# Designs tried in a protein design chat: VHH binders against Profilin-1 (pfn-1). Part 61

Target 1, 132 residues: Profilin-1 (pfn-1), of Caenorhabditis elegans (q9xw16)
Amino acid sequence: MSGWNAYIDTMTAAAPSIKRCAIVGAADGSVWARTEADNVFKASEEELKTFVALFNDVTQVPAKGADIEGVHYVVPRTEESLIFGKKENTGFFAVKTKSAVLIAVYEGPNEVAAQVRKAVESMQTYLNNAGY
Key: E = the ipSAE of ESMFold2; O = the ipSAE of OpenDDE; V2 = 0.75 times the mean of E and O plus 0.25 times the DockQ between their complexes.

## First folded at step 7 (VHH)

Design w10 (from t3 with L103F; framework vhh_6fv0_2; at its last look DockQ between E and O 0.57; V2 from the best seeds 0.00; counts 0 for: pae E 2.3 > 2, unsure alone 61.9 < 65)
Fold by ESMFold2-Fast, scan of step 7:
Structure w10 (fold): chain B 132 residues (1-132), chain A 126 residues (1-126)
Amino acid sequence: as target 1 above (132 residues)
Amino acid sequence: QVQLQESGGGLVQPGGSLRLSCAASGFTFSTYDMYWVRQAPEKGLEWVSTISYSGSNTYYKDSVKGRFTVSRDNAKNTLYLQMNSLKPEDAAQYYCAKDYDIFTGYFDSSPEFDYRGQGTQVTVSS
């Protein structure tokens, strides 16, 4: 069974404007848990492997942007363990922990974007403190 | 400037119903996800329900699923919680919030601030 699904459930409860999200391995992009069914996170294994590698040098990301679920996002800037992007009415926040990358795709105004960022960063802190 | 005013609490028998309301002002209500949180005497804050800014997505604590329904009226800046089949374990002070961190149990991800209302008391007598 997927113990990691409990964290997906907590993330969506914390920021219900998240449309899709996933927890993936930082080393290889392997999916540990993701939203499913009508809210399935659709990124391919190849795309996730490419995406997590962006955290090896986040300073290069704004020049190239980032691809999630076949959608190209403009990345205006990055922080050491945070990549975020915007495209029209959608956006994403991705944070790296010791062993995982959390990716949350949302839709909504800037106010909910701020709430999604807070939720993702809070979970990042929680997982880091738990040794993940 | 953010103000939240809860109402609708009261005393009910087990199996009874109550509808809570939360009147919001001082911010653009229609652009925020909103939360219902409760605190029983001598217990910590407990997340109950969340609703997205548009009302399209709702989430519930497992123990209240099927009994509670969250909704909102963005034209009236009002959040609601319909509570059916109330149990003694549901007795608590109920709060609405625009910033609540489920991972830390605080009403704001910033530990410097608390943006909750005064709450409304729900008592379930046996």
Scores: ipSAE 0.593, ipTM 0.824, lowest interface PAE 1.6, mean pLDDT 87
Fold by ESMFold2, look of step 8:
Structure w10 (fold): chain B 132 residues (1-132), chain A 126 residues (1-126)
Amino acid sequence: as target 1 above (132 residues)
Amino acid sequence: QVQLQESGGGLVQPGGSLRLSCAASGFTFSTYDMYWVRQAPEKGLEWVSTISYSGSNTYYKDSVKGRFTVSRDNAKNTLYLQMNSLKPEDAAQYYCAKDYDIFTGYFDSSPEFDYRGQGTQVTVSS
């Protein structure tokens, strides 16, 4: 989606340790935009549908973990609209807006993770205010 | 306390080059993404460039892409900005920053930056 690609570019510029990211529909996990080319975000349709459904009850996610791009993450932390997954020196933040889920996969230490979370939450706030 | 000290600014003719440095202390430099920002007289802060903590990913404002190169030396706790083909529009006080809300600046208001130094002045005159 050409208009949504600008949001992908903005998120990666704001948090340059993001390796891959996507904006997907909250209802069905359909891909609105994603990183492409050398760093393609490659989660399947079925994986994304399962993933966005985790936001129906985030309190159950720590017991199960979460899968993105065929990688299983431990989920030590959730909030009503945020899931944080971790595996070794990599992780993801996912946030839900009114219409979408933003997913950012990063690599780096905890200080970088905090910067990534801030970028993802800033985009979440922007999209919610814009009606998405 | 976080300390950032910019240097390397000066006067240059249009088409000239400058190399800016930012010496960091008071935090673990190698674990943070870093940013260059600038401010021209009577204007708001403007994002210029971003570099990841390892130096492997770099991003640039469209107007400087191809002319500026951001880099870092984590062993020396130093951030750099190589500025080539300088234009009068590039004249500004340049700051390095430890944090930046780029989404706000792109969509509704001026970006917020976590900068601590006095900056370094770049002047482009003929």
Scores: ipSAE 0.448, ipTM 0.763, lowest interface PAE 2.3, mean pLDDT 88
Fold by OpenDDE, look of step 8:
Structure w10 (fold): chain B 132 residues (1-132), chain A 126 residues (1-126)
Amino acid sequence: as target 1 above (132 residues)
Amino acid sequence: QVQLQESGGGLVQPGGSLRLSCAASGFTFSTYDMYWVRQAPEKGLEWVSTISYSGSNTYYKDSVKGRFTVSRDNAKNTLYLQMNSLKPEDAAQYYCAKDYDIFTGYFDSSPEFDYRGQGTQVTVSS
């Protein structure tokens, strides 16, 4: 296991309603770590390459949505380093650090979504401060 | 108003067991992931366990894995922590929370809400 797997474990522990999550390279979408076993993060590197490129111009993402693991999500709005989407009782949060993109796919009510967001953003801040 | 009230703490010998409870009110308990955290003497807050809103997923600090079990009864708005094979290093004030930052080790704070209760004291001594 790479050192990044520890961050996957921490992220899921911080927000247990996360179903799957991944840490990928911001430049190319390469997978650094992901949930495995019963909750394998299934996005291909090709899909992830496309996804991380959305951060190059987040302003256009709400108009077209975003795809993760072959699932299309509506993106209500974006921030400079945050893309989030919704689909029924599921959604995702994706945040960009200096060198990575953290992606968390969750299931649950809106209250849980808010908790997931806070966890992902907290990890974002932590990694940024660490230089990643 | 958000209210959390922990109970079930006490004095036990090493190897003993306790079952903590957390009564929740003032928010829709069943829609929140919940946390157990603890603070030992002269130490900072540390995460112990987390459980998803539905109870389907549970996570534990490595040092308590296999000994502690988190559960919840959403119908009773109650969070539980079964602690078996207790060790002296488990002695701490235990808190339940719905707003805890595992990365920074702090509770989220707001003037409007209490994000943890008074806690319940767990002492492990021979």
Scores: ipSAE 0.876, ipTM 0.931, lowest interface PAE 0.5, mean pLDDT 93
ESMFold2 (binder alone), look of step 8: mean pLDDT 77; pTM 0.784

Design w100 (framework vhh_6fv0_2)
Fold by ESMFold2-Fast, scan of step 7:
Structure w100 (fold): chain B 132 residues (1-132), chain A 125 residues (1-125)
Amino acid sequence: as target 1 above (132 residues)
Amino acid sequence: QVQLQESGGGLVQPGGSLRLSCAASGFTFSTYDMYWVRQAPEKGLEWVSTISYSGSNTYYKDSVKGRFTVSRDNAKNTLYLQMNSLKPEDAAQYYCAKDYDIFSGYFDSPSYDYRGQGTQVTVSS
């Protein structure tokens, strides 16, 4: 048994290049846990509601991109329950579980992006198996 | 070393067609998703199309849907973009890029280390 902040800590430990991350409700984008203090995840409730709705049809996302924390990201492609994007030296990975969406914002090159993706996909698997 | 060499660009009239090719080397082509991106004068890079490593999934920018078709030949390490019904707004330098170049911190500006010099597409009378 762990609280939701423990999963934020686990993801950040697994991929130290994650600058900010959050676990939000898949239905409404409500924040269950997020990074705080100088690394606070700043997406508004309205933005998160819009963002999680993108998972209703991920095939439309590459044409329009996605907004996280007021930053518009280019989304080159999506996979079933994965949306990822980049802008300059910043990117994100977002994965949907049964009840949640995990969002991780990172900064860095290809090797960093690969580690961040692995961390969020591993957590997605864990939460799905736990019924979330 | 990753090398990508684009070809097939040229001058075409509106409504015309071009087929772009990208010859890839220095990585296992068949295991990477590939992208076509373009840059018009005084604009940033625009994503145009994606094809999955297997060729099973393709995605397109809204403005090119139904007109452009991306494909790949993994045995020949080659990526293609068939462009039909070309419009003036399609005029740009076209680049191919392997997965992760898009989100390595260079997508919004050309990177010549992993993308080639590109191939110029001009659409005018």
Scores: ipSAE 0.000, ipTM 0.202, lowest interface PAE 11.2, mean pLDDT 81

Design w12 (from t3 with L103I; framework vhh_6fv0_2; at its last look DockQ between E and O 0.83; V2 from the best seeds 0.00; counts 0 for: pae E 2.7 > 2, unsure alone 64.8 < 65)
Fold by ESMFold2, look of step 8:
Structure w12 (fold): chain B 132 residues (1-132), chain A 126 residues (1-126)
Amino acid sequence: as target 1 above (132 residues)
Amino acid sequence: QVQLQESGGGLVQPGGSLRLSCAASGFTFSTYDMYWVRQAPEKGLEWVSTISYSGSNTYYKDSVKGRFTVSRDNAKNTLYLQMNSLKPEDAAQYYCAKDYDIITGYFDSSPEFDYRGQGTQVTVSS
């Protein structure tokens, strides 16, 4: 637990159907940590800047959808600090903390999606309580 | 109604092996990631291993890597934990779980998890 990468490892162990994930700065989308190697989270800095800005007005996101890693997702609903995107049997959950946005891209049925959401929200709560 | 039944525990000497089983019913086993956790009297609940719904991804607590292997048979609705080279530190009641907040366990907080079996006791002595 000495670095931001430990949080990436914890999320993937908590929800093993997460295929890729990242922690990025809420203000600018700068990457604090991401899955690497064979499961590299490949969103560009420019794409991440656009993505985190969605949290500035989440009410517009269901009408537009969202793009991450060059993939367009339908966004069925948002909450003030959460965006859920779907495409076929894949999807993402993204949550905003005080300083960061956590993004998890997963593959699996709705039951797996619920488990992924729990993991991402638990980390959101942890980081918020720690002041991040 | 969700039911989980652990079995396969017992008394072994250090260096021994056991294979735990978890029989699942009352839910669609093949669509859930599954977890092994354990509890020793002097410690709280401790995450041991995680396996994805399809069985393609597995993760282990560092102290058991290379010694324990998690697997599943979705046709039989059964989760397994093969435990080799057992140490006294592995002695605990072992539970399978359908939902476990590994985040809180990682940071030494009180974890929550969804289990409905009695667990199975692993004892390593003598």
Scores: ipSAE 0.382, ipTM 0.739, lowest interface PAE 2.7, mean pLDDT 87
Fold by OpenDDE, look of step 8:
Structure w12 (fold): chain B 132 residues (1-132), chain A 126 residues (1-126)
Amino acid sequence: as target 1 above (132 residues)
Amino acid sequence: QVQLQESGGGLVQPGGSLRLSCAASGFTFSTYDMYWVRQAPEKGLEWVSTISYSGSNTYYKDSVKGRFTVSRDNAKNTLYLQMNSLKPEDAAQYYCAKDYDIITGYFDSSPEFDYRGQGTQVTVSS
């Protein structure tokens, strides 16, 4: 298990309504770590490459949405380093650090979504402070 | 007004068992992931366990895996922590919370949480 897997485990423990999550390279979408076992994060490298490129201009993302693991999500709005989407009772939060993109796919009500966001953004802050 | 009230703590011998409860009110309990945290003497607040809103996913601190079991009854707005094979190092004030930042608590010196109860004391001694 790589060092990045520990961050996956920490995020899932912090927000147990996360179904799957991944840490990928911000530059190329390469997978550094992901949830496995019963809930494998299944996004392809090609899809992730496209996804991380959305951060080059987040202002355009709400108009077209975002795809993760072959699922299309509506993106209500974006922030400079945050893209989040919704689909029925599921959604995702994606945050960009200096060198990585953290992606968390969750299932649950809006209250849970807020908890997931907090966990992902907390990890974002930690990694940024650590230089990643 | 959000309210959390822990109970079930007490004094047990090493190897003993306790079952903690947390009564929740003032919010829609069934829609929140919930947390158990503890603070041992002269130590900081530390995460113990997390359970998803539906109860389908549970996570534990490594040192309590296999001994502690978190569960919930959403119909009763109650969170539980079954603690078996208790050790002296498990002695602490135990709190339930709905907004505990595990990540900040783990990597930084100052854990963050918005709501927790007054806690229940667990003592493990021969």
Scores: ipSAE 0.862, ipTM 0.924, lowest interface PAE 0.5, mean pLDDT 93
Fold by ESMFold2-Fast, scan of step 7:
Formats: structure tokens, sequence, C-alpha cells
Structure w12 (fold): chain B 132 residues (1-132), chain A 126 residues (1-126)
């Protein structure tokens, strides 16, 4: 059994406007933990492998966008270890740690988007400090 | 200008109930996820409950599940916490917050606390 589901619960408690999220391996996109049941994160292993490879050169991402759960997102810009995107009333934040990528899909106004980003970046810092 | 004002605390017997309120002003309440947090003597801040900006999603600390219910009235800029079946371990100062920091469990609401947001005290004793 994996303790990684506790981090999913912590992120959703900190930003309850997160609709779906996952923690995946940075090297291969393998799922370590994800939201389930009515909030199941549906991305395929192939899609996640493609997605985590975007972190090898984030400067290319705004020109192409990013696909998560079969949805194509416009990526307006990237930061060193952050990719984020928008599609209508929904969006995502994805951050890379030493060995993981955290992905959170949310819906809501700019204020909740800011709270989601904070939750994802806080978890990124926590995991990096824990050696992940 | 951002203000959070808690009320509704008091002294109750074990098994009793209280309803806490948080009146919010100075920001667009309906666009923020909101939080209840508490601090008992000798303990740090403990997250208790969250509610999404629309009220559609709620989450609770395991020890309060089934006993506490968070709700909000966006038309009145008010957050609520209904507390039933209160236990001595629920005794604490209760605060509402606009932001929650996941790393430390620290709420990024220092302006609200700095404006003397004193919370509301809950005491449970026979």
Amino acid sequence: as target 1 above (132 residues)
Amino acid sequence: QVQLQESGGGLVQPGGSLRLSCAASGFTFSTYDMYWVRQAPEKGLEWVSTISYSGSNTYYKDSVKGRFTVSRDNAKNTLYLQMNSLKPEDAAQYYCAKDYDIITGYFDSSPEFDYRGQGTQVTVSS
C-alpha cells in the first residue's frame, strides 16, 4: 500500500476546488497516487509519459499546449518547474520535483486558481525537502 | 480592510452542540475556498474543515467527520461550522481563514490575524 494517497487528500483539503489530481513519476509518468471514484484522474500511462517529458524543455510548451485526460490545454507560459494551462472554465497546474510530477486539474475563478497553485507549489516544496 | 470575525463559541457539556459563524468583509468572499482551523493549549494550529468557493465540496479532519458540518452563505458573506456531539478534545480557540499553507499547516492569513482576529473559544466540560 502506498502512503502517497495521503498527499492527494492533503492537496484537495488545501484547495477543494481541485477536481482531479495525481502524483506521477518524473522519469516515466507512472502513477504513484491519484484521485479516484467520482473524481478519478483518467490520464493514460502513454499520455502521462508524454506529459512528464515536457519538463525536459518547458520553453517549447507554450507553442504546442499540453494534453491532460484527453483535453488539450492552452499553456500561456511556463516557469522552470511549472507548467500550467487553461481550457474554458477549467485549468491545471503541474510542478516537477526531484522524482515526481504533481498535476492538479481545477475549475473556478482566478482566486481559486491562485489557491490551487499555492497548494501544488507547497507540496512541491515539501516533497523536494523530503528527498523526492 | 480584509476582516474575518468569528462568533458562536461558548461552554457546553460533552455531547452538546455549538454553531460557529465567521463574518467576512473586504474581499469577494464568494470566489475563495474557506477554512476552519483550531488551536488548543500546547498544540499547534490544526486544520478542521474546508469548503470550496461554491459550497459544492467539503472536507474534514478525520476526528470530526460525522460530527461537524461546514457550510457557507455567499449572499451574506458568512461561513458556518455546526458542531455536534462535542468532546473534551474539541476544546480550542476556533478561527476561520481565507488561505491554507500545506507545508506547515500554516494559514496565509496574517493580515486577518494581525487585525486582532481573536477567534471564538469553545470549552467542553462537565
Scores: ipSAE 0.515, ipTM 0.785, lowest interface PAE 1.7, mean pLDDT 86
ESMFold2 (binder alone), look of step 8: mean pLDDT 78; pTM 0.792

Design w16 (from t3 with F107Y; framework vhh_6fv0_2; at its last look DockQ between E and O 0.57; V2 from the best seeds 0.00; counts 0 for: pae E 4.5 > 2, unsure alone 63.1 < 65)
Fold by OpenDDE, look of step 8:
Structure w16 (fold): chain B 132 residues (1-132), chain A 126 residues (1-126)
Amino acid sequence: as target 1 above (132 residues)
Amino acid sequence: QVQLQESGGGLVQPGGSLRLSCAASGFTFSTYDMYWVRQAPEKGLEWVSTISYSGSNTYYKDSVKGRFTVSRDNAKNTLYLQMNSLKPEDAAQYYCAKDYDILTGYYDSSPEFDYRGQGTQVTVSS
């Protein structure tokens, strides 16, 4: 297990409603770690490259939405280092660190979204403090 | 008002078993992921286990894997923790929660988020 895989496990344990998550390079969308086994994070590198580029101008994302794993999500709003989307009883949270983007795809009622966000943002803070 | 009430703790010998329960009220229990945490003497809160809102996903602290099993009955608004093969190092006050950061070990004790109950004491001694 790589060091980054440990962070994947931590996020999923912190918010078990997360179905899949990934840590990718903020610059190019390269996959550093991702959920595997029964729930593989399926986004291609090409898709991830496009996704991480959304952080270059988050203000435009709500108008267009965002795609992850071939699924189109509505993006109600964005923050400087946060993009989140919704589709029915699913959604995603993506946060940007100094050098990475953390993506978590979750499934469940609206209440779990807050728990998922907390887990992802906690990891964001941790990695930023660690210099990543 | 949100309320969590833990029960099922007690004194057991090493290798023994206990089953903890957490009765939830004041919120839609079936829509939240839930946590078990514990606090041993002179130690801080530590994460033990997490279970998804539906019960489909479960996660455990490494030291309890294979020995502890988290489950829930959403119809009864109850969270469970089956603890087998108990060890002295498992002795602690056990709490259930819906707000806990396992990465930082932070539990929000503000009035808005402090829903932790009184806990239930687990003692393991020969």
Scores: ipSAE 0.697, ipTM 0.863, lowest interface PAE 0.7, mean pLDDT 93
Fold by ESMFold2, look of step 8:
Structure w16 (fold): chain B 132 residues (1-132), chain A 126 residues (1-126)
Amino acid sequence: as target 1 above (132 residues)
Amino acid sequence: QVQLQESGGGLVQPGGSLRLSCAASGFTFSTYDMYWVRQAPEKGLEWVSTISYSGSNTYYKDSVKGRFTVSRDNAKNTLYLQMNSLKPEDAAQYYCAKDYDILTGYYDSSPEFDYRGQGTQVTVSS
């Protein structure tokens, strides 16, 4: 969808430790916007369809983990609309809005993970309030 | 207690340069992404620049790209903003922040952040 790239730019500017991110449809994982160029978010449509379905029951996710871009993450925390994944010095936050899932893959220590979460949740709130 | 202290502002002519500094204490500076924001009289807070905790990634508002450079020295707990080719539109009070919600600055005029300093005034004379 046109204009969605501005939201990608907003999140990456708010948390530069985000290496890649995307906004995808909550129903089917279709990509609405993503980081491009040298930081292309490369998850396949099949992988994203599986990933967004995790939000159908987030309580089952910690037992299985989650895969994004062919990388398997341990999921130590979920909330009704949030999945947090970790692998070594990297991680992701994913949040669900009314219509979308926001995914941010980051690197860094605990403090930048908190800043990444804040950036993604702020966008989640904005999109929910806008009807998305 | 978290403290951020901006300095280096002043009066310059159009086309001039200033280097702003932000001295940080009371937290582990090297683990936070840092932000420069500004506020002109009777205007909302405006995001200017962001730098990652390591200094490896930088982002800029379009109107300052190529003229402003953000940097940090984690050994000195100091954030910098080099401002070149200053224009009257750059005149503002400049703040550094350790947690700034730029989504508020992009989508309404009520910015939120955990901490910012008292600011330093940049004035550009005609």
Scores: ipSAE 0.250, ipTM 0.634, lowest interface PAE 4.5, mean pLDDT 86
Fold by ESMFold2-Fast, scan of step 7:
Structure w16 (fold): chain B 132 residues (1-132), chain A 126 residues (1-126)
Amino acid sequence: as target 1 above (132 residues)
Amino acid sequence: QVQLQESGGGLVQPGGSLRLSCAASGFTFSTYDMYWVRQAPEKGLEWVSTISYSGSNTYYKDSVKGRFTVSRDNAKNTLYLQMNSLKPEDAAQYYCAKDYDILTGYYDSSPEFDYRGQGTQVTVSS
C-alpha cells in the first residue's frame, strides 16, 4: 500500500509512551518504516537481521536476552509471535506478523507497558488480517 | 472504581474556543496514557488526541492539528483539551478515555473502551 509511516503514526498515537518504534521485514529485518527526528529508531541493519531471526525459535531467547539499538534487554519469557524485554524503566514489545515484525521501545511504569502491548498486538492483528 | 468526569462543553459560533476538562479518580492517573475521543450525531467514534503519562508526547487527528492542544496536570488528576478555531465539523459529544484502542476506533465504527466518562457536548453553529 501507500506507506508504512501511517502505521507508525497509528502506533504512537495509540501508545504515546512509545519512545521509538519500527516495522521491519520478517525475512530480513529491512526497515519499512520507523519513528524519526527526535525519536529516531537507531537499530543497525545487522542488528535488525539478527533480531528478526530470533522469531525462528523464540524459546531460546529468554536464556540470551535480546539486543535493540545496541541495548541488551532481559527477556523474561516469549510467546510464539511475541518477544518482550525490560531494562530498568525501559522496555520493548516485538510481534511477528505474516510478513513483518513490529518493534516498540517504551519508557514508563507497568501501566503504560500494558498499553503499549495492547497497541502492538492490535496492530499485529490488523496487519495479519490485511495479509501482512 | 475508575471514574472519569468531563466538563467544559457548550455552544460556540465557528471560530470560537472551548476548554474541556476531565477529572480522573480511582486509578493512578499519572501512570496512564490518556485520550480524547468524540462522537458526532449519526457518526462513529473518532479519536481526537492522545497524551503520554508524563505529558511529554502528544498526537492529534490531522483535522485538529494546530487548533487543539491536549495537556494534563498529574498533581490534580486532570486532563485538558483546549479547542481553538472551532469548526462545525468539530460538533460532537467529547469523551476522555483510559486505555482506548485507537486501532479499533480507526478501522471500526464502534470501538470498545477499557473505560471512558459520560462526555461533554460541543455544539458549533450559526
Scores: ipSAE 0.642, ipTM 0.835, lowest interface PAE 1.2, mean pLDDT 87
ESMFold2 (binder alone), look of step 8: mean pLDDT 77; pTM 0.781

Design w25 (from t3 with D108G; framework vhh_6fv0_2; at its last look DockQ between E and O 0.90; V2 from the best seeds 0.00; counts 0 for: pae E 2.5 > 2)
Fold by ESMFold2, look of step 8:
Structure w25 (fold): chain B 132 residues (1-132), chain A 126 residues (1-126)
Amino acid sequence: as target 1 above (132 residues)
Amino acid sequence: QVQLQESGGGLVQPGGSLRLSCAASGFTFSTYDMYWVRQAPEKGLEWVSTISYSGSNTYYKDSVKGRFTVSRDNAKNTLYLQMNSLKPEDAAQYYCAKDYDILTGYFGSSPEFDYRGQGTQVTVSS
């Protein structure tokens, strides 16, 4: 667990407008690491299992939206391994690797959203290259 | 067009202090997270500090925590790095950046999108 926490720290340092984030298992939504304490990522295991299953067919997600931490997000678009959710001045980016889903919840303008996406996609690439 | 101009570097003795400034233009400074990076002679780029667009969140490389303070003045489009208790290992060319991927070390999304300035030299000698 301590090793996975370092990836959480790296993502938040790379995109400081990330408020909460987690790395969860792609098969079952089990939490491998997450932000804690004042920034606890609060999604339940049941919610995370439903959330990661969205990646089974991302093309259906824009019509439904997505829920994380009990918050419903509009999903303006998806890509094969990326879901972008939006609500007011907040949003999330979620990306799937071979074994995991990275979820980052941020607050900020569109420019910050782009910086957050770059950070999570960079981590996605790193984990995929490492076999995860 | 993104323009960044660093200043405030110089020669100091170990334990000394410097304050770096970064004047930004050509983009809406207040809506971007900003970064300080450095490059020592014959070494690669090293991330130093990150500050969120509002200034509310800051992050530091472990070796500079407690000694360096990043700040910004969005009304003046200026980024700062206060460096205290400087050590010989802090000697480097310091750059501010609008885009930096700390996992890959590239500025922007590719080498062709390097929006850093010319940098400012910090030299620490005893």
Scores: ipSAE 0.400, ipTM 0.738, lowest interface PAE 2.5, mean pLDDT 87
Fold by OpenDDE, look of step 8:
Structure w25 (fold): chain B 132 residues (1-132), chain A 126 residues (1-126)
Amino acid sequence: as target 1 above (132 residues)
Amino acid sequence: QVQLQESGGGLVQPGGSLRLSCAASGFTFSTYDMYWVRQAPEKGLEWVSTISYSGSNTYYKDSVKGRFTVSRDNAKNTLYLQMNSLKPEDAAQYYCAKDYDILTGYFGSSPEFDYRGQGTQVTVSS
């Protein structure tokens, strides 16, 4: 178990409506850590490679959406280091740090989504300050 | 206006049990993840437990795992914390919150947000 698992645990504790989450390399989508056991993050390496590449030009993402774990999400809008999507009562938040992409898939109402976003962005800030 | 009111604290001996309650109003309780946090004397706020809006997922601080159980009754707008096998180090003022940042230790996203109740005091002493 890598040190990155601690950050997975922190994010899930910070926002328990997260169903699955992962920390992946921003450059290649390699998995550094992910939720395990009953909530295994199941995105393939190829999918993650494609996903992290979306951050190269986030302005184009709303037009095409984003896929995570074989699920297609509508992306209403993007920010420079933030991609988020929705599908019915589910969604995801993905934030980019200096070297990583944090991905959190959640289920719940809009209020929960806001809580998940805050948790992921807080982790983003923490990791950036730590040099990651 | 968001209102949270904690209750159920008290004085217990080591190994004893308490059940805390948090009555929520002023927001749609059933649509928020909820938190228990505590503050011991001369210490900062410490995260204790989180529960998802539906109650399906629960998480705990390592030091309370196996001893504390968080639950909720959305029909009653009430959050609970069952505390068993209490230890002296569990003594603190306990708060419930709908906005808490585990990483920063703040309610909400900054110190300007303080969505918590008055708290309930838990004392553990022989």
Scores: ipSAE 0.883, ipTM 0.933, lowest interface PAE 0.5, mean pLDDT 94
Fold by ESMFold2-Fast, scan of step 7:
Parts: structure tokens; C-alpha cells; sequence
Structure w25 (fold): chain B 132 residues (1-132), chain A 126 residues (1-126)
């Protein structure tokens, strides 16, 4: 759906250190929009279904970590609607809204990670207020 | 203390060019994504361009695509905006920023930024 692609474009402009990102359904992990071409978000349907289910009980995630695009990330802690992880110089932020999960994979130092988190949380707030 | 000092503005005729500079100090410039924003008289702040910490990714407001080019020199702690084919609607006070929420502005709220200087004025007139 091209409408959701506009949100992906806005996210990458807000935090240009995002390498890949996607907006997926919170219930089933179905992809609504994702980055394409050279920066295509590569997570499988089965992986995304497993990933969005983590939001059903975020307290279990730090003990097990999380897998995105076949990469296992250490998850140091979670918040009610936020899962984030780190592996070497890469990381991700994932936030849940009423009906969606936004996932952003980035590369860069801690300062960049903070900017990516701010962008992801701003989009989460907007989508929740828009009824998504 | 974070300091950002813009320069390079001036008066130009429509179709002319200017190159803006932003000298950064008080933080590790090379580890931050950076932004150019502008404010015209009696208008709100609007986002113009973004560049990643490494300079590898750049993004632009639709109305400036193909005319403006953002770049950075991390060794000199300096951010640049090359402005070509300037139009009257480009006239504004131009600011650089490291803490700017594009999404707040995109969704119709007033964006906030942490800015320490006065910007540089761009005037476009015949």
C-alpha cells in the first residue's frame, strides 16, 4: 500500500541512520510497508509473526533476546510498548501501537541510536493518535 | 556547551546560488545526524534537509529537491547547504540543528529544536 510507504519515507528522513525499517500488523506481523531495493527489510513472514507476539509479554524478552532478519539481538530491557536490541555496531527499535508494530534497524554510535529512538517514538505517538 | 554558528546567507536574485555553512562545537559532531531548518517571516519552522552522521544518506523537502545539496566535513565539524536556482519562497532565516523532530512538524505540530545561535538570513529579490 503506497499510503504506508509515505510513513517509511518520513521515518528515514527523520533518522537517516536507519538502514531498514517496516510497519507490520500487530496481530499477525503482516507487512504494511517496508524499505525496498538496496535496503530491503528481509524478515520472513514467520519471523515477523514470532516477533510481534513478543509484545504479548515483553517481560520475557530480555532473557531470550530477539531475532530480526535472521540476526539475534541482545535485548537489555523492555518497556510496555518498546523492544530494543543491540549487536555489535547494529541495533533496532520496535514500538507497538494499537494495530501496528514499527521496526527500525540502524547502524551507528549511541548518539545515533538515541535519534532513531526519538523518531520511532514520535511515529508511534502519531499513529496511536490517528487510531492505528 | 553546544554551539552552532551559521554563515553564508545574503541577498541574491531569483535563480542565484548561495552556500551556507554551520560551524559546530561543544559536542562530538561526527556522531550525530544533522538538520537544516528554516523560518520565513510570519511562518513556522520548516524542515529543509537531513544528513546522516557519516554523510552517506541525505534527504530533502520536496520543494528543494534537485536544487539544494547538503554535505558535511566531520574533520572540520562543519555542515553545508549548497542552494542553487533560488526562488522567492526560499527566503528565510536558515538554522542548523542536531535535535530536531521532523515528525512533529510533518504532522502539523510546531517542531522543537535545541539551537544556540541566530541563524543566517537568505533574501531573494529582483
Amino acid sequence: as target 1 above (132 residues)
Amino acid sequence: QVQLQESGGGLVQPGGSLRLSCAASGFTFSTYDMYWVRQAPEKGLEWVSTISYSGSNTYYKDSVKGRFTVSRDNAKNTLYLQMNSLKPEDAAQYYCAKDYDILTGYFGSSPEFDYRGQGTQVTVSS
Scores: ipSAE 0.551, ipTM 0.800, lowest interface PAE 1.6, mean pLDDT 88
ESMFold2 (binder alone), look of step 8: mean pLDDT 79; pTM 0.788

